# VH-VL binders against Putative uncharacterized protein F40H6.5, part 4

Target 1, 136 residues: Putative uncharacterized protein F40H6.5, of Caenorhabditis elegans (q09277r678to813)
Amino acid sequence: RMVNFANVMEVGDNITITGHIWQNASESTFNLYVGMDPKYLQSYISIHINMRWATDGIVYNYFWGMWNYQFESYSTRPFSRGLPYVLSVVRGINYYDVYGNGQFIKKFGIIGSVALHQVGAMYGYQQWNIDTVKMN

## First folded at step 24 (VH-VL; from w4 with light chain G30R)

Design wg
Fold by ESMFold2, last read:
Structure wg (fold): chain C 136 residues (1-136), chain A 126 residues (1-126), chain B 108 residues (1-108)
Amino acid sequence: as target 1 above (136 residues)
Amino acid sequence: QVQLVQSGAEVKKPGASVKVSCKASGYTFTSSYAMAWVRQAPGQGLEWMGLIDPYGGSTWYAQKFQGRVTMTRDTSTSTVYMELSSLRSEDTAVYYCARGPYDSSRYEGTNWFDPWGQGTLVTVSS
Amino acid sequence: EIVLTQSPDFQSVTPKEKVTITCQASQSIRSYLLWYQQKPDQSPKLLIKYASQSFSGVPSRFSGSGSGTDFTLTINSLEAEDAATYYCQQYYSTPPLTFGGGTKVEIK
């Protein structure tokens, strides 16, 4: 599911998505994109949040024209296959705070020049439903 | 089939500039692919120079070439250009363009290259 | 910047014999390593991605292995057409992407 924001994401803004994980899920992904009307596939990603359901963790990175796996990081995952979920991402000054089912799970530092991370869209895809999207 | 066809060999003097072209065909030039430039000095290995995204024209250069290299594109002709200025004899090399996936929806979607152009020999001789 | 050191520099091998080429990274690159083949007077061609995943159309005699800092390309039964120079490339950290110095393989 793609959502273009009305305004750039500012410090203190909170994006919350809800839905449910497919019973046979193998992978579920959520990205925040730079730009107000980004071209998906080629637009820069400020934070990439990737669940690989064969493991019990979440992989974090960013995309700036090339994947740079040196900056990959990890958290535990409070979500389960076949169950509903709540994912929240809060923009800080130079980081994102990530919450799963109300639990703080990750502080992800913005890589590179913070001024260039003007986030204007999200895309969630693969084996989960995204039922609601709300921005504070 | 996908083809990358480069401009012909060049002979230059030190201090000059060279502009090499790479014309792409057989795929959508501005979608899901970027173009790298890689050079190979005679009898030596491969050296990555930089990358250009043909859709928006964004570029990434190796630090060694920053200030001397400029990569551009012309979407109407599906062509990428690499210009190297202030040439030295050590810049004598075959210059290759190489296509890489540029697909942020796949985690392994960048940083590898296939196909490569036929190469352009640039000789810098004083 | 990640340095890749290949060995041997040169290998002369009897047809049908096994060829082993190594690539050592200056720091861990996990499995983000590629192998390319460059035949005389030709452009490089991609053989292996992610240390061990064969690219489309690559003969099954080519395989890759390793992780961390130590990687191997194997040709399990050398054919005459495999005479070429082989390069590893890391894609763990960029910019820049970096290549090994190459291993030239000739038929004995």
Scores: ipSAE 0.490, ipTM 0.816, lowest interface PAE 2.1, mean pLDDT 90
Fold by OpenDDE, look of step 24:
Structure wg (fold): chain C 136 residues (1-136), chain A 126 residues (1-126), chain B 108 residues (1-108)
Amino acid sequence: as target 1 above (136 residues)
Amino acid sequence: QVQLVQSGAEVKKPGASVKVSCKASGYTFTSSYAMAWVRQAPGQGLEWMGLIDPYGGSTWYAQKFQGRVTMTRDTSTSTVYMELSSLRSEDTAVYYCARGPYDSSRYEGTNWFDPWGQGTLVTVSS
Amino acid sequence: EIVLTQSPDFQSVTPKEKVTITCQASQSIRSYLLWYQQKPDQSPKLLIKYASQSFSGVPSRFSGSGSGTDFTLTINSLEAEDAATYYCQQYYSTPPLTFGGGTKVEIK
């Protein structure tokens, strides 16, 4: 599900995503896109969150606003298949903090061009439902 | 403890190439610290040349130097290199490497530089 | 590219006096502005980040202010050791990261 925000995330903004993870999910992915009204597979991805349910963790990619650049990192997964989830992303002064089910799981430092890290949309796909997306 | 130690001064003729090294120590070289190169002509200001990623070796060059500058890294020696080709007199400058840190403990990303190398003077003259 | 214009280019100041250096951006860079200090024959050192946040170890007499396009570095009471050239740098947009032309502060 692609969701365009009303405006690009600024310092203090918090986006909350709720839904359910499929009981037999194999992979669930969440992307934050740079700018407003991004094009799938054509626009810059600032933050890539990939849950591989065959493993016990989450893969994070931070693209630094560049297609050929990736910071890849890992964390444990606070989510469970077949259960509801809450995913939160908070925009700090030079970072995005990601929370899962209330637990801090990853900080994405804004590096390179700040202008190229103004997130204005999200895309959640693969075997999970996205019920609500709210920015406040 | 964190140090960037650059190679010594160079004297080159126009048209030649120069390769300056920057050896990093005091931190994990392949961590979230990019390395930038900034030069300063005699009596002039600072000019950003480009940046190299510590992970994949991705580079970002200023358009002014595109096609003429090459930044590389050697993880085995914790060293970053900057090679500038087709040298001209205007390239005479002190060249600095500078770490672009990301400090998660301070909630700080890159985009600024700390620390800097001691600088390498490159003189281009016929 | 974003152009940063510093003013003045040069100041000769008596110790204990207040020093004001300005940096103007060609477009809004919000608060993504740095100030560096470069003493003679030394490498630049970071003083201020995010326009007004002092870097570690920076004396309290140094302060930064501003947002958008107009920024100011202030040395409240100049010390002899503050003789240096000061540069602003934006990190809102890259490439390239850009610096101001510098302001040389000498002790009178």
Scores: ipSAE 0.013, ipTM 0.624, lowest interface PAE 8.6, mean pLDDT 87
Fold by OpenDDE, last read:
Structure wg (fold): chain C 136 residues (1-136), chain A 126 residues (1-126), chain B 108 residues (1-108)
Amino acid sequence: as target 1 above (136 residues)
Amino acid sequence: QVQLVQSGAEVKKPGASVKVSCKASGYTFTSSYAMAWVRQAPGQGLEWMGLIDPYGGSTWYAQKFQGRVTMTRDTSTSTVYMELSSLRSEDTAVYYCARGPYDSSRYEGTNWFDPWGQGTLVTVSS
Amino acid sequence: EIVLTQSPDFQSVTPKEKVTITCQASQSIRSYLLWYQQKPDQSPKLLIKYASQSFSGVPSRFSGSGSGTDFTLTINSLEAEDAATYYCQQYYSTPPLTFGGGTKVEIK
């Protein structure tokens, strides 16, 4: 589901997301969007996390609706189906650090203007459930 | 079989607008495919203009055409439209629609195109 | 944007001869390169995907190779029907999708 933030993330902010991934999930995806009222498939995505459970890894990217292979990256998967998860995102000066279940998974550099890069929403879908969201 | 049938040739004056249509058939219009527009000036190469996802109507335009191009779709008729405004002589070209794989659920597509429409010649002259 | 430079611009070749067309990218695009064939007064047709994977229905005399910045389209034995302009296209970094300038192949 789409979750709109009360405020856009600022440098130093740490957002903690909890939820669960369905046991029978075939694919699970999580996106952070630029803007306070993003539109699925149309808004800029600062952080894209995609898990295809037939494989062992995670696909990461950042783009504006159109996939860009230049920014595609991969990692091991710290998440499991049928279990709760903790996802944390820390806003740096020109990047976001993402952690999964306490494990660092990737640093996402901000593309373009840092000043205009205002993350204000998230979306979990494909059996990716968001239960709580806290920003510190 | 998959077919893309475009509207007929257009002749326009500078400053006018043109709207080219591309009717798709032979596949599910709103599933697994996007539609790109590519133009070719006389004797020149290919130039990508933009892409539209018929599923959600999302569009991506080349920066060169932003503010001047509008791509839309009509799901009831399986038709994509490309409108180019403020026409100039340099816009004289054959305009093609071309189908490309696109997974809306993943935001991911393989940006090769098959098939292509037959092309629509747009001539801009005073 | 990524610039693709094709060479040569034009080539006149005797039938049955080998044709080599090159495409050079301004930066590495891994294997995310396509080749199209466009015959006179026709729409482009896809020949090669992922630099070396032949598309459905493409004759075996066509082959693609390369990775990174340098790519080659080869026609092992030119047929008369192969007279056309060939374009490379990258989809590594998008938008925009970009094409090479094209290589026109004529029959000598």
Scores: ipSAE 0.741, ipTM 0.910, lowest interface PAE 0.6, mean pLDDT 94
Fold by OpenDDE, look of step 25:
Structure wg (fold): chain C 136 residues (1-136), chain A 126 residues (1-126), chain B 108 residues (1-108)
Amino acid sequence: as target 1 above (136 residues)
Amino acid sequence: QVQLVQSGAEVKKPGASVKVSCKASGYTFTSSYAMAWVRQAPGQGLEWMGLIDPYGGSTWYAQKFQGRVTMTRDTSTSTVYMELSSLRSEDTAVYYCARGPYDSSRYEGTNWFDPWGQGTLVTVSS
Amino acid sequence: EIVLTQSPDFQSVTPKEKVTITCQASQSIRSYLLWYQQKPDQSPKLLIKYASQSFSGVPSRFSGSGSGTDFTLTINSLEAEDAATYYCQQYYSTPPLTFGGGTKVEIK
């Protein structure tokens, strides 16, 4: 599900999504896109949050819209298949703080020019449902 | 049901070109999937040739085939094409198209392939 | 490019026996490894992803393990229908995607 924000994220802004993980999920992914009207499979991604349910954690990545395995970072996963979830991403000065079910799980550093990180949309896909999206 | 149906067998002379087609059905052609081409010489293993993003048209070719392979797509017919030029006898192989999940943010483009086409035998002989 | 070396090249196995196939990468690929099955005169079919996650519809007798450079595909109890050539494939470093040389499993 692609969701365009009303404006680009500023320092302090918080994107919160809610829904539930599929019971038989194998992978669930959340991306923040640069720009206000991103084109799927074309626009740059500022943060990549990838859950692989065959593992115990979450994989994060950013490399100016490209996944670079040497820049992968990891955290615990406070989510479970078949259960509801709350995922929040807060924009810092040069980082994103990621929260899962109210728990801080990762500080994700911005790579490259901070000024270019004009995040104006999100995309959640694979085996989970997104019920609400809120920015405040 | 997702299906990939490829064009029929080809017989070519050395130096000629061959264009194999792969028609996709059972899913949205321009969704989160790329199409890869993999060939297999008689009695040999699998060799990745490259892949194309049907949505944006972007291509990634193996270095071995750079300058000799061209992958294209026709969104109106949900078909992907692979053209190989300057054919040699060692190009004799079964050529497969294979669908893979695609994320433009990843270097791999696609991770696994499912399903595969039935294969197209291309024979190059003088 | 990353080279995958499979072992053995060939196995002749009696039904109900355990089959073990190995795949070794020239460098660490973490868990970014796939296993395919190709029966005679058929297209390859995906069996395992992320080194150990079974693909949809794959019998429970098939399992994958390993990480880094050493991986294993196991068939706990070989069935006659399992006669095929099995390939590993890495997707850690791309392009190009690379395959192992294959392991042919024959039924005695």
Scores: ipSAE 0.029, ipTM 0.660, lowest interface PAE 4.8, mean pLDDT 88
Fold by OpenDDE, last read:
Structure wg (fold): chain C 136 residues (1-136), chain A 126 residues (1-126), chain B 108 residues (1-108)
Amino acid sequence: as target 1 above (136 residues)
Amino acid sequence: QVQLVQSGAEVKKPGASVKVSCKASGYTFTSSYAMAWVRQAPGQGLEWMGLIDPYGGSTWYAQKFQGRVTMTRDTSTSTVYMELSSLRSEDTAVYYCARGPYDSSRYEGTNWFDPWGQGTLVTVSS
Amino acid sequence: EIVLTQSPDFQSVTPKEKVTITCQASQSIRSYLLWYQQKPDQSPKLLIKYASQSFSGVPSRFSGSGSGTDFTLTINSLEAEDAATYYCQQYYSTPPLTFGGGTKVEIK
């Protein structure tokens, strides 16, 4: 589900999505895109949050034209397949704080110049439902 | 069988431009595979120039060639092009196109290349 | 960029002998290293992925090992057809993808 924000994220802004993880989920992914009208597979991604359910944890990175493994990082995964979830990503001054089901799970440092990370959209995809999207 | 067939050898003057083509066959051109360009000067090693993705035609160029290289894709002919401008003598090399896996769901790629084109010799001399 | 240094630059080896080629990275690249084979007047061919995983169709005499900064390509029993230049390539930190300088293996 692609959602364009009304404005570029500012420090303190919190994007929260809720829904359910599929019982047979293989992957569930969430991206924050640079720009106000991003294009899937083309636009830069400020933070990439990927859950691979065959493994434990969550994979984080960004995408600016080419994958860079040096910026992969990881966290615990407080979510479970078949259950509801709450994912929150809070914009910091030069980082994102990621929360899952109310639990802090990751501080992701923004890669490169913060000024370039004008995030104006989110995209959640793969095997999970996204029922609500809230920006506050 | 996957095959990459490149255009023929080129001879150019300094300051000119060259456009090398790479025609792909044996797989879905717009699916899961990016195309990279790698060059090799005579008797030298391999040098990555950049890549073009399999979907929107987005490109990523090595900083060394930024501003001089342009990679394009024609999906109707399953052909990728690499144009290098402002040619210099040190641009004399065999230029290879090489297919690279690209995971769209994870935005991962390209990691490695298989197969490679047969190469295109570009000679730059006054 | 990450610099890969191969050693040696050149080897002249008798058939059936063991060949060892090393690749050292300027910083840790974990296991994100590839090995290519380029025979004379041919394009490169992928041999090894993730430092030690053989690519499809690669003879069993080829093997890769290592992680972090030091990697090795081994040909346990050199065949005449193995005369080629071998290149390592990292894909840990990109762009750019970077290659080693190559190791030329000739048959005595």
Scores: ipSAE 0.720, ipTM 0.901, lowest interface PAE 0.7, mean pLDDT 94

